# Designs tried in a protein design chat: VH-VL binders against Protein ULTRAPETALA 1 (ULT1). Part 1

All scores and structures are predictions.

Target 1, 237 residues: Protein ULTRAPETALA 1 (ULT1), of Arabidopsis thaliana (Mouse-ear cress) (q8gza8)
Amino acid sequence: MANNEGEMQCGSMLFKQEELQEMSGVNVGGDYVEVMCGCTSHRYGDAVARLRVFPTGDLEITCECTPGCDEDKLTPAAFEKHSGRETARKWKNNVWVIIGGEKVPLSKTVLLKYYNESSKKCSRSNRSQGAKVCHRDEFVGCNDCGKERRFRLRSRDECRLHHNAMGDPNWKCSDFPYDKITCEEEEERGSRKVYRGCTRSPSCKGCTSCVCFGCELCRFSECTCQTCVDFTSNVKA
Positions, changes and structure headers below are counted from each chain's first letter, unless a header gives other numbers; antibody chains are not in Kabat numbers.
F stands for the ipSAE by ESMFold2-Fast; E and O both for that by ESMFold2, at different seeds; each is averaged over both directions (binder to target, target to binder). V2 = 0.75 x the mean of E and O + 0.25 x the DockQ between their complexes.
Where letters were taken out, [cut] stands.
Atom coordinates printed by the task and the answers are left out, and those that the model quotes come from them; centres of patches stay.

## First folded at step 3 (VH-VL; framework fv_prolgolimab)

Design b1 (from p11 with heavy chain S31D)
Fold by ESMFold2-Fast, scan of step 3:
Structure b1 (fold): chain C 237 residues (1-237), chain A 121 residues (1-121), chain B 106 residues (1-106)
Amino acid sequence: as target 1 above (237 residues)
Amino acid sequence: QVQLVQSGGGLVQPGGSLRLSCAASGFTFSDYAMYWVRQVPGKGLEWVSAISGSGGSTYYADSVKGRFAISRVNAKNTMYLQMNSLRAEDTAVYYCAKTYYYDSSEAFDIWGQGTLVTVSS
Amino acid sequence: QPVLTQPLSVSVALGQTARITCGGNNIGSQNVHWYQQKPGQAPVLVIYRDSNRPSGIPERFSGSNSGNTATLTISRAQAGDEADYYCQVWDTSTVVFGTGTKLTVL
């Protein structure tokens, strides 16, 4: 290798002005270029986020789906899973940016320039480094106040509480052992309409009572429903 | 038994409107994205539209954007395709289909029986 | 939308292996699904995500996908395999079907 335009460049030098002109959400930082990005799951709709491109070839996505997720740093593969595409494993085609008002997959953009250069020179031994585990949020209606209450599904206990709440026709948020949710609390902005998937084990199908597919923390080993039985039999080591 | 039962086809004149229905049973309807796919007699399959499980997101093929509207009523386990400004080239058998539940790549495991829509003068 | 090109027809002798191709620019970056359709019937999913078989589909059906070509392989062809076969991809937020291939078992 002789020359590499990505070496020691400030963000404003990563791409030509005309290459970014029609892209939505362009923001040039110190050593990165940021654009609006997203990933579509027909089941859950569009997940919208911010993509940062670095001269090293690193790609970081910050999801704006839920409180506490808007500061997450995800790889594009992790974002694909987070957006509900756990089994797809085709993030170069499934993560898109907006160019001229149209969704354009990353594979058809200049944004993969440094990623492609980096991947050709040196194979990365561990591509999962930096991937964040994030589980989908679920909602259960309270029989007392009639409002939907958010379950973050980030731990086995949280998944258990969600599963138990769904199985209880008279569930009330005031009976919730986890005292962080009550009928008197105001709802978190953005939490209800944006769901994100589990980033673990893309081949795992999960339980119908838990939308986290592939996370050991979300499986219900004691559940005898066909979906949980199938999940247990199909989970990868 | 997982099944999709279609209705609402028929003969309509160019410029007319028609609504197709797809009634689902045997699965939790709201957990699945639902689709319309059409096939001109003797020709291949063409995707028409998709709707998210909640109904909050809809998607259309360029050939039908602005003319067709997909919707669903989860309480009735039914999906609809409202077809407006119909053209002769919209003549086809219309299928509804559901995604393969654990597939996040949008494969279709269950299809309706098909409904013929004929647009002619 | 991108075009997925399939041969119009493929013939295979009884008991031999049929191969049906689906051509698309960089199709290996997409998940390919395959459907079998018999006259007057709705399509049936035979392969999903490149190479996976749904429950009930015989092991004779297999798939692959790399570069610009996805392939459906039907080993030990039987008379009942005569049908139209369609490949399908999900492209960003749209669904694209192949042009279709008529398989004749001789």
Scores: ipSAE 0.508, ipTM 0.813, lowest interface PAE 2.3, mean pLDDT 77

Design b11 (from p11 with heavy chain E106Y)
Fold by ESMFold2-Fast, scan of step 3:
Structure b11 (fold): chain C 237 residues (1-237), chain A 121 residues (1-121), chain B 106 residues (1-106)
Amino acid sequence: as target 1 above (237 residues)
Amino acid sequence: QVQLVQSGGGLVQPGGSLRLSCAASGFTFSSYAMYWVRQVPGKGLEWVSAISGSGGSTYYADSVKGRFAISRVNAKNTMYLQMNSLRAEDTAVYYCAKTYYYDSSYAFDIWGQGTLVTVSS
Amino acid sequence: QPVLTQPLSVSVALGQTARITCGGNNIGSQNVHWYQQKPGQAPVLVIYRDSNRPSGIPERFSGSNSGNTATLTISRAQAGDEADYYCQVWDTSTVVFGTGTKLTVL
């Protein structure tokens, strides 16, 4: 798998050849490793798909359960639900890959290595250069009730919601889609458990999936990507 | 009110040069990034270049990099696009544009009237 | 290198609802803006951040964005809505415009 010692992290660097040798459907891409996966339900039987593992810890599933299925770039949890199992966050045991001809749950494979590293809430990520980027929670005040609402900034969806809320002077907490919250609910306070960071590279092109492209650390690192230019340009005169 | 007024443009031979100007009024010019967007007659919109509010950062589409130079003089509320080594495929209407005030996601709310640049022999 | 795909043309009957789509990989995670352009004129922003209208844009214009498709919806279509429509996103270090859709009001 791992070849040239001078190359940066890419698909061929994610796993050793011996770790993938018995797996079915292995394809190595530029920045991912792809394998055959599936999920079994009593309603639909086996739903077969392709799983891509990225060095960021992201997992993408393209469903191949039936001709004409439009489900692409599913999370494992979404694939679990799509496959007929209405169980969130148990996908590690319900989504399987084929190893040596047998269905093996993801929880028993090396494929979760990067996901597990990423999912540890970034509390250790600032200790080494090249460590995964993670974000400190941010807060936006509701214009109706004045209460602060927490944005965790750990997924693209969360970063996008925060980005939209920051740009909207009339933002209301009732527009927050993750929870059924109202202006009558108690104010949410922040957490110090998560460390906000970025690569601090002067050639940073910005992170397209997180607030790093607009965070203060990225600005102070003299990031010249277009999203940072937009952030600076929208600062009040 | 907020407006952008363009000038420059015209007919130029391949390999020639031309400079476009965009004069801003009605807003704090130095606080906004400014952009050039072009449109070949009968075709779609294509981003060309961007400049930060201070003028310290400039950005270019791959198709024009090395040939075009964007600049601004904040004291004059004016932005420029210096076009060198012009090619037939650079023939287009060129628009200057400003980002939307309350939107950090790169929407263009105010556009200039457009300036036609024709590169032909 | 990202591409935003729009239908070349869409026709709508006077008073009916037109829907113009903008397709892109994971476009639902990005903010989509929509522009109207009439012949010989500069584009006009009609929708910003997926579903918001600038001052002066009629309520007949609305937008949505989820998954791999953003949609501009024009209800109660009028003759004056006939124009080219472009979607636009910010992606990586570049501005990306859609391929454009010509709306014809019958």
Scores: ipSAE 0.000, ipTM 0.388, lowest interface PAE 18.6, mean pLDDT 72

Design b12 (from p11 with heavy chain S104T)
Fold by ESMFold2-Fast, scan of step 3:
Structure b12 (fold): chain C 237 residues (1-237), chain A 121 residues (1-121), chain B 106 residues (1-106)
Amino acid sequence: as target 1 above (237 residues)
Amino acid sequence: QVQLVQSGGGLVQPGGSLRLSCAASGFTFSSYAMYWVRQVPGKGLEWVSAISGSGGSTYYADSVKGRFAISRVNAKNTMYLQMNSLRAEDTAVYYCAKTYYYDTSEAFDIWGQGTLVTVSS
Amino acid sequence: QPVLTQPLSVSVALGQTARITCGGNNIGSQNVHWYQQKPGQAPVLVIYRDSNRPSGIPERFSGSNSGNTATLTISRAQAGDEADYYCQVWDTSTVVFGTGTKLTVL
């Protein structure tokens, strides 16, 4: 359509033209921006879809994976599950868009700007509302030196580092990202007595703010790590 | 090769004690939570106990609390179930198992061969 | 004392599709795992987290989970599929197994 009369809609204010440059399938709506997206699974290959980004931080996906697929208004986590990656729980890394002909994960794009702003408003610490904290230490053995390394599980980042270490059969202490620890350091389990379990709640069999070994409630309750958020979102789909 | 090899079963009188062992190989033992699951011959699976990778957290089914104690010695790649005050209802094949990954909601991917415990006079 | 309810037995003809259900209140909000057990053997994981297959499990095995029912589907049933099948979830602070289903391949 060469003769096309148009006005800039309010959706054009969500992102600068430069920020959407080279993205495939860009359509500007009244209060959203739509782009082509997809998710790759080993079983099904590429599932292609359309992603809509709203100023509220809402993200909606319409699946185009197969003729006759009627899945609409999926969350990105639900789309990740629908496309065959139900155990990944990492939609920000697994759902991609096309930029310059290459698959680029959502986590590396400007498209999560409003989602991140919305999430921060709900997850920010403040004086009237504090996040619950895990009060237990756990240990993971290094595959290089054999020494046990302590994970304090006091913050969601520490819980995620522990989860990642547990899931990596080749984990070594030099991969510990926050504190510089090497195979030369002494074993942290050492001679010091360490308090274990949930001493603040007599009915608790695990931590209250992170994924743990003995309680499904720990996965859903109060934990704001990306793994727990993604797991909860995928289950709700 | 990832495997769990069990030992320590047998016949015991009511009120007696037994200790079951589960020896692990082929994976980083201290990085995985370990479980005991039992099965009465001809019946279904019943969870008994769990222990975290470090041994810092232990969990028990209500039917065995106060009587059974789960433990592990990571340096020996071995998990134990100390069974005290045994009852006829504890007669079952006992399996040890490990989680597929780190999550508490993950499946049990590797199982031991099972150890029969018979509690009878 | 929550229990996951399975049919006691299911029969399927060679080459046909078997469906084994696992009933639980709001089970669709939980991750469901499925195990196959043959007489005298330890259980074998066939489906984890609702619908994923471990390496070595044939594509004939699939799973779904929504609302109050999870389902294990075995297409093109073979004699070697004859076994007891158990579903399993984490329920707060405990592991819950289904009542078990004996699959007979006719």
Scores: ipSAE 0.000, ipTM 0.404, lowest interface PAE 15.8, mean pLDDT 73

Design b14 (from p11 with light chain Q30E)
Fold by ESMFold2-Fast, scan of step 3:
Structure b14 (fold): chain C 237 residues (1-237), chain A 121 residues (1-121), chain B 106 residues (1-106)
Amino acid sequence: as target 1 above (237 residues)
Amino acid sequence: QVQLVQSGGGLVQPGGSLRLSCAASGFTFSSYAMYWVRQVPGKGLEWVSAISGSGGSTYYADSVKGRFAISRVNAKNTMYLQMNSLRAEDTAVYYCAKTYYYDSSEAFDIWGQGTLVTVSS
Amino acid sequence: QPVLTQPLSVSVALGQTARITCGGNNIGSENVHWYQQKPGQAPVLVIYRDSNRPSGIPERFSGSNSGNTATLTISRAQAGDEADYYCQVWDTSTVVFGTGTKLTVL
C-alpha cells in the first residue's frame, strides 16, 4: 500500500501517470507529488498556490497568490481562509486543481486518496464501536498533588511534555514553568472528541492518527497506529 | 442605508444589445463582489455573472459566456451588464446583488429592485 | 444548471412546521444559503452558511445540511411566510440556485 512506511520515500509511487494526466503543475518529489492548486473568491479572484500530497495523507499548500506572500505550509483549510473564504470550512469543494484547463475541486480528484485513508482512521473512533482509536486529550496524575493534568497534544512541545510525564514515575506538575502546568491549576477536561496527530508537518514520516509529530518522544504504549506499535515492540522497558 | 438601484431594461429584438446599470450606495463599493441574477417570469432564479471588487476578475454562467460582459466603475459606484446577441430565452427580470461580505459568506444580502428585459420581435 | 432539486410546492397549516428540502450530490460538503421571494419582490436572504440567520430574520427560521439534503425549517408558520423559497450553493467559481419551492400557508 503506498501509504505504508516502506513506500513513503518514493513520490513516484503515490499515483499512476494516467491518474495525474492533464493536471497542471505536476512535480514528483522524494515523498510527495506536487500540483498547482487554487481557491476562488469572487471578491479577490483566484488565489494560486502549490499543493503537496504525502503518502501519510498530509496535504501542504504553499501560497503563490501574491508576489512576496510569506505563507508557508498551510493546510487546505488555512489556505481557503487565506484566499478570502474565512468561515467556509468546505475546502474539499473550494480548493481546486487544473485538469484539462478546467478548475476541478479536490473532492472530485484522486489527490485526496491518502487523505481519505488517513482521515477514516480518526472518524471511525467517533462512533461507539469504532475500529481504530485516534488520540484524544490525555491526563497524567501528578505525584505531588494527585491532580490529573490535561495534555491537549496539539504541538510538538505539548507532546514532548506528555511523553516526559508518562516516562517519569515521579512526575510532578510543579516542575514545569509558570506558563505550563501548576499544582494549583484547576483540572481541565474539555471535549474528548478532539483529535490530534501529525497532519501537516513535512518532517513527519510516521502516522497521521497519533501524537507522534515525526518524533520518538510522542509515541505511546496504548496507541494502536503502526508507528507506535512498531516503537513499542522494540522498547526494552 | 445600503441600497442597489437598477436601470436600463426594456424591449429588444433577437440579436440586439442592451446595457443594464446598477447604482450602489451606503457601503464601500470597491470592497464587494457584485452579481447579476435573472429570473424568467414565473420561473426560478439563475445566476448570470459576477465581478470582483477591483473589476480584475469576471465570471459568467455557461448560458451567457461570450455574449454578456460585466463591468464596474468604482469611482461612480456603478456596475453594468452589457448583453449582446440577445435570444428569446434571455427574457427575464435581472437583479443585481452584493455578497454578505462581513463574514465572507457568498450569500446575497442586498438585491436591486429588478429590471425587466424582454427579447421579442 | 441547476443541480439542486427542491419540491415544487409545500403546504403548511398556520402555526405548524414547514420543511423545505434541497437535494444535491454531497450537498452536506457545501455551504447552503436560503432565500425567500414574495410576488413582485426581490429575494430576501433568510439563512446563510447552512444554519445562520441574518439580522432581522425571526428565530422560527432554521436550517440544516448533511449528506445529500439541506433543509429549511419554518416553525410556527404565519400567513406572511407564504412565498417561493430557493436554496443556493457555491461550486468552485459558480453560483447554483435550487429549482424553487412554493410554500402555501393554509
Scores: ipSAE 0.362, ipTM 0.743, lowest interface PAE 3.7, mean pLDDT 76

Design b15 (from p11 with light chain Q30Y)
Fold by ESMFold2-Fast, scan of step 3:
Structure b15 (fold): chain C 237 residues (1-237), chain A 121 residues (1-121), chain B 106 residues (1-106)
Amino acid sequence: as target 1 above (237 residues)
Amino acid sequence: QVQLVQSGGGLVQPGGSLRLSCAASGFTFSSYAMYWVRQVPGKGLEWVSAISGSGGSTYYADSVKGRFAISRVNAKNTMYLQMNSLRAEDTAVYYCAKTYYYDSSEAFDIWGQGTLVTVSS
Amino acid sequence: QPVLTQPLSVSVALGQTARITCGGNNIGSYNVHWYQQKPGQAPVLVIYRDSNRPSGIPERFSGSNSGNTATLTISRAQAGDEADYYCQVWDTSTVVFGTGTKLTVL
């Protein structure tokens, strides 16, 4: 990456403490500021990593996506692909940081200040949607046919709909809130069921800001990753 | 169960060396900066050193610069403090600590049990 | 580089409100954290980011931070609140602790 010979205190001048206050994993280096980051893919769920921001506008990511992952010094675009978004090319919107417990895309943060300045590119996102507050899809089984239907836990409303479905022992395909479906229609792809939960991310947090916050049914209580185990232990205390 | 378990410490003569260890469990160790804080018996808390999650950046209080070296081995979930050229004024209980769990705060939510280091002849 | 000054001691009667101050130049621009330490024990976080309470800390504990003074407020003081209290900030590349305050519950 770029060779920066700046003074060891340069990193402390990149951002005000107030600008980084709510961000997770903040560490001030000599020539950079480091924060926790991640990227969500359909195949693997959340991949977590560390992002370094340099005064030159350079961005470096060190991956923590799976035990034994040795990928380091990745660009955000390379991290996006490494996390399972091979064709996306939308890293400013797909790579997120945690602010106040919420996933916030880089495009909505001050972290791109130096990147935008150095590139002299004025890119405006046409997306009116903010960061997703939930990261995983969950499945609810039909009591008539036994087929599971996919709930995308991407917003508070989605989490509420999932929570209501999970609490209904007589839930049927006809109750699916996103479309009119019947028991004749096939299940979602089997691969989605296999990767349900935190099998690919040891630091998965579950739903952070949905209306079911603190509800074990919505917080991946069956996930055996350390983060979910810790959450379950702390909530039950 | 998030915890920090410390080891090392003991009695050492002035000019001697000791290495303290802090073993972490229950969280993604490499995602958090780690810290050493000391306390002279009966006195207040004094920050000693910090290390970034990757280990690429280290920070030291002026009182220990050039004598102490902080390090970490993320594969072993362990942080170290190598203390060289020890002085009588380094006598203190040494605590390791991490930042607030699942929070971006610089507050220390989890502390080790403390390790006494006595520098005396 | 800021110096965080606390009173050496504060006394409070059972059931009354104790206020422990942490003075520092422009401290209102920093996140202030508060720790409770009982003899022979490691510190325990009681307030983080000026006014937030960790899980398990009773609502009697509250905090504020503005201008040059941060304050830890302990309402309805109990015997078990007797301890040393420390404020703390992160100033760029340095961690700064206050001088500490011994709270005595009468």
Scores: ipSAE 0.000, ipTM 0.378, lowest interface PAE 21.9, mean pLDDT 74

Design b16 (from p11 with light chain N31Y)
Fold by ESMFold2-Fast, scan of step 3:
Structure b16 (fold): chain C 237 residues (1-237), chain A 121 residues (1-121), chain B 106 residues (1-106)
Amino acid sequence: as target 1 above (237 residues)
Amino acid sequence: QVQLVQSGGGLVQPGGSLRLSCAASGFTFSSYAMYWVRQVPGKGLEWVSAISGSGGSTYYADSVKGRFAISRVNAKNTMYLQMNSLRAEDTAVYYCAKTYYYDSSEAFDIWGQGTLVTVSS
Amino acid sequence: QPVLTQPLSVSVALGQTARITCGGNNIGSQYVHWYQQKPGQAPVLVIYRDSNRPSGIPERFSGSNSGNTATLTISRAQAGDEADYYCQVWDTSTVVFGTGTKLTVL
C-alpha cells in the first residue's frame, strides 16, 4: 500500500524526493536537509554556503569559509548581512538556492515549509528589523588601484573614518587610517563572515542584526551627504 | 556635485560592435557597484548589466549574456559597456547608474544623461 | 522571468490623489523602489524601500507594499507630476523594472 518513493512522508523525512530532485548540493541527514545556497551583492559578488533545514523550522547556514569560524551557524538574515547586503531584512528573497541550474530565492521554494509553520505559531514580527542593531566591517576601494581595504565600524570614531573615506572621491590606499600602505599591498583575503562579522558588538547576538540602517554612531548631523541628511530628517523625539 | 557623464552612442549595423563610456565624479567610484539600464524609445526600463566596485564580478541580463561585456577603470573613474553582436532589439537609450547604498544593490539614485544606440541597416 | 505589472496609464484631476500599482508574486517580501521619468530625461528616484522618500521629494509622494501589490500614492496632484512611473525590485541577483505607468494630470 504505502510507497516511500512516492508522496508519503516517513517519520523524520522532511521533503519528498521529487521536491528536492533538481536542487544542487542536496544531502539528507538525520533530522535535516542540506542544500547549496548563496546570496548576491553586486558590490562584492556571490557568497556561497550550505543551508540546513530542520523540522522545527530552524534554518542554519554555514558559509564556505575557514573551518572553526565562531559564526559557523548563521541565520539566513545574518548570512544576508555577511554577504554584503546592508538592508538585511529581505533574506527570503535575497538568499537563493540552485534549482535546475538557476538561482531561486527561498521564498519561491518548498524549503520554507517548516519555517512558515513555526512562524505562524509565533505570530511575531521580524525582530531583525531593529531589535539588535550593530555594525559589521566594511570595505573602501582605492580610487587608483581598485583594491578594497577593510574598515572596522566599532566606535563612532571608526565609523567617521569610514564615512570620510566613502565621501572622498579621491580616496587612495595611502589614505588608509590604520596603517601606512600603498597600492602594492594585496587585498586582505578572508571569509565573508570574518570581513562582515560583528561578533564584538554586545548588541549583536548571532549576527541577526549586524547591519545598521542608521544610528548616532554612523550618521553625522553636520554632514550634507544624502545618507546623513535622510537619517537626520527621519530622527524623532 | 555627484554626477555620471555618458558618451559613445551612435548608429551601428546588425552584427556590429559599439562601446559606451560612463565617467563618474563626486563620490568614491571604486566603492560602488555600477549599472547599465536601457530603454527602447517609447518603452520601459530594462536592466542590462552590473559590475562590482573592484571590477572582479560582473552580472548580465539573460538577453545580453555572451554579447556584452561590462568593465571599469577605477583609476579613471570610468565604466564601459562593450556591446558585440548587436541586434535590432538592442536599439535603446542606455543609462549608467549608481546604487543608493554603497554596499548593496538597492535603488538607483544617480543616473547618467543616457546614450542612444541605434542598430539598423 | 519575473514580471512586475503596472497599469498602462492612470489619470488624475489636479489636486486629487493618484494611485499607481505594481503587481508581482509575493512582492511584499521584496523592497520596492519607484522612479519618475519625464520625456527626454533620465529617471528620478522618488520612493525607495517601499515607503521612504529621498531628500527633495515632496511629502505628497508615499508608498506601500504588501502581499502581491505595491502602490505609489501621489496626493494633491500637480501638473509637474505628469510623467512615466516605474517600480523596481531586486530579485535574487537581478534588477527587475515594472512595465511602467503614464500618469496624466487633467
Scores: ipSAE 0.374, ipTM 0.752, lowest interface PAE 3.3, mean pLDDT 80

Design b17 (from p11 with heavy chain S54Y)
Fold by ESMFold2-Fast, scan of step 3:
Structure b17 (fold): chain C 237 residues (1-237), chain A 121 residues (1-121), chain B 106 residues (1-106)
Amino acid sequence: as target 1 above (237 residues)
Amino acid sequence: QVQLVQSGGGLVQPGGSLRLSCAASGFTFSSYAMYWVRQVPGKGLEWVSAISGYGGSTYYADSVKGRFAISRVNAKNTMYLQMNSLRAEDTAVYYCAKTYYYDSSEAFDIWGQGTLVTVSS
Amino acid sequence: QPVLTQPLSVSVALGQTARITCGGNNIGSQNVHWYQQKPGQAPVLVIYRDSNRPSGIPERFSGSNSGNTATLTISRAQAGDEADYYCQVWDTSTVVFGTGTKLTVL
């Protein structure tokens, strides 16, 4: 009941109600906002799908172009290809949503707000401000001891350790390299002013300006996960 | 060896009808969406219509919706534009075109020679 | 009915560089194609997907596209480059052509 920062906040915090009012297929989830989307190819016609926007700036599409279509968790670029635009590589203008009954490209909508913010921070970030402001403390549960372990994400190495921990469903805190921060009561008390908040405001619980949606510190060109591939594919024009 | 050869065209009175033809050779016709683009003499290019490879989907510019009908007969490697309720503003050279690849988001690499349609009394 | 704005005309001296612009909101996020049209002829594709040249198009022709402006660049201009030039994009479900630019080689 008192855990208001965890319940119902992520998805409902992504966009204002009025920003989504005219869009078709709006569904606000726990950590995403979902809308109807599509991509038109003159060869195949309209491919209709559902687009989910996450706090990280990640975009995932589930295709509903035909009954029984099994394409799930596509990137916008992969969906553009799936819809019959194999060589376009311009999904921001080719994937559309329905606003007021009209097809509107993603590039002209609020739905790319977090994606664009991520790109802007990557290209224009100051070294110390970019590293510290873009990343809040994150927690990963240990499957061995059940404790949460704190990652501060202040360096590329720390971001890589967090990235690997998040991708490993069997992650154990004993696999941490030396001198890593634990989620012990003493450490949390000592860091209370920045715990789950940004460095600009000790009261911040992860506002949009404190959550990194992708940057050179936390996305890896050699990684094949969808998040890193999407970032790498879209950073260089 | 890829080419588009157009026929049909000419002078018609306002309110009249005309059918343009575009005969394709040198590529697998049914694999490509086909397009009509027009140009008023002395002015710029304007997209008119498109048809999917199998012919099941058709697309029109707002200026011609309800008056023009695009069609194709893949067995004959030919595309048509049926133009009804013609207006003076429809006077233009009409080009048929195919995309550089089969992808509809591509540039138009092959164009027909153009067919003049004059709507005048 | 998005509009791609081109200058009505551009003049270039023989042997110098001509630049023809195509303005559109966020056009840098779209693939821009360029066509050359000489009087009485069908258009000819000279640049596709921002900067690529089809076979037979001289390397003097190049393209770029960023922000709100795409640019066709013709270096070492020749008399035979005199023509109308059109940019073109694919916008969701429609094909949009630029307003066209007449290039005059002085």
Scores: ipSAE 0.011, ipTM 0.529, lowest interface PAE 9.2, mean pLDDT 77

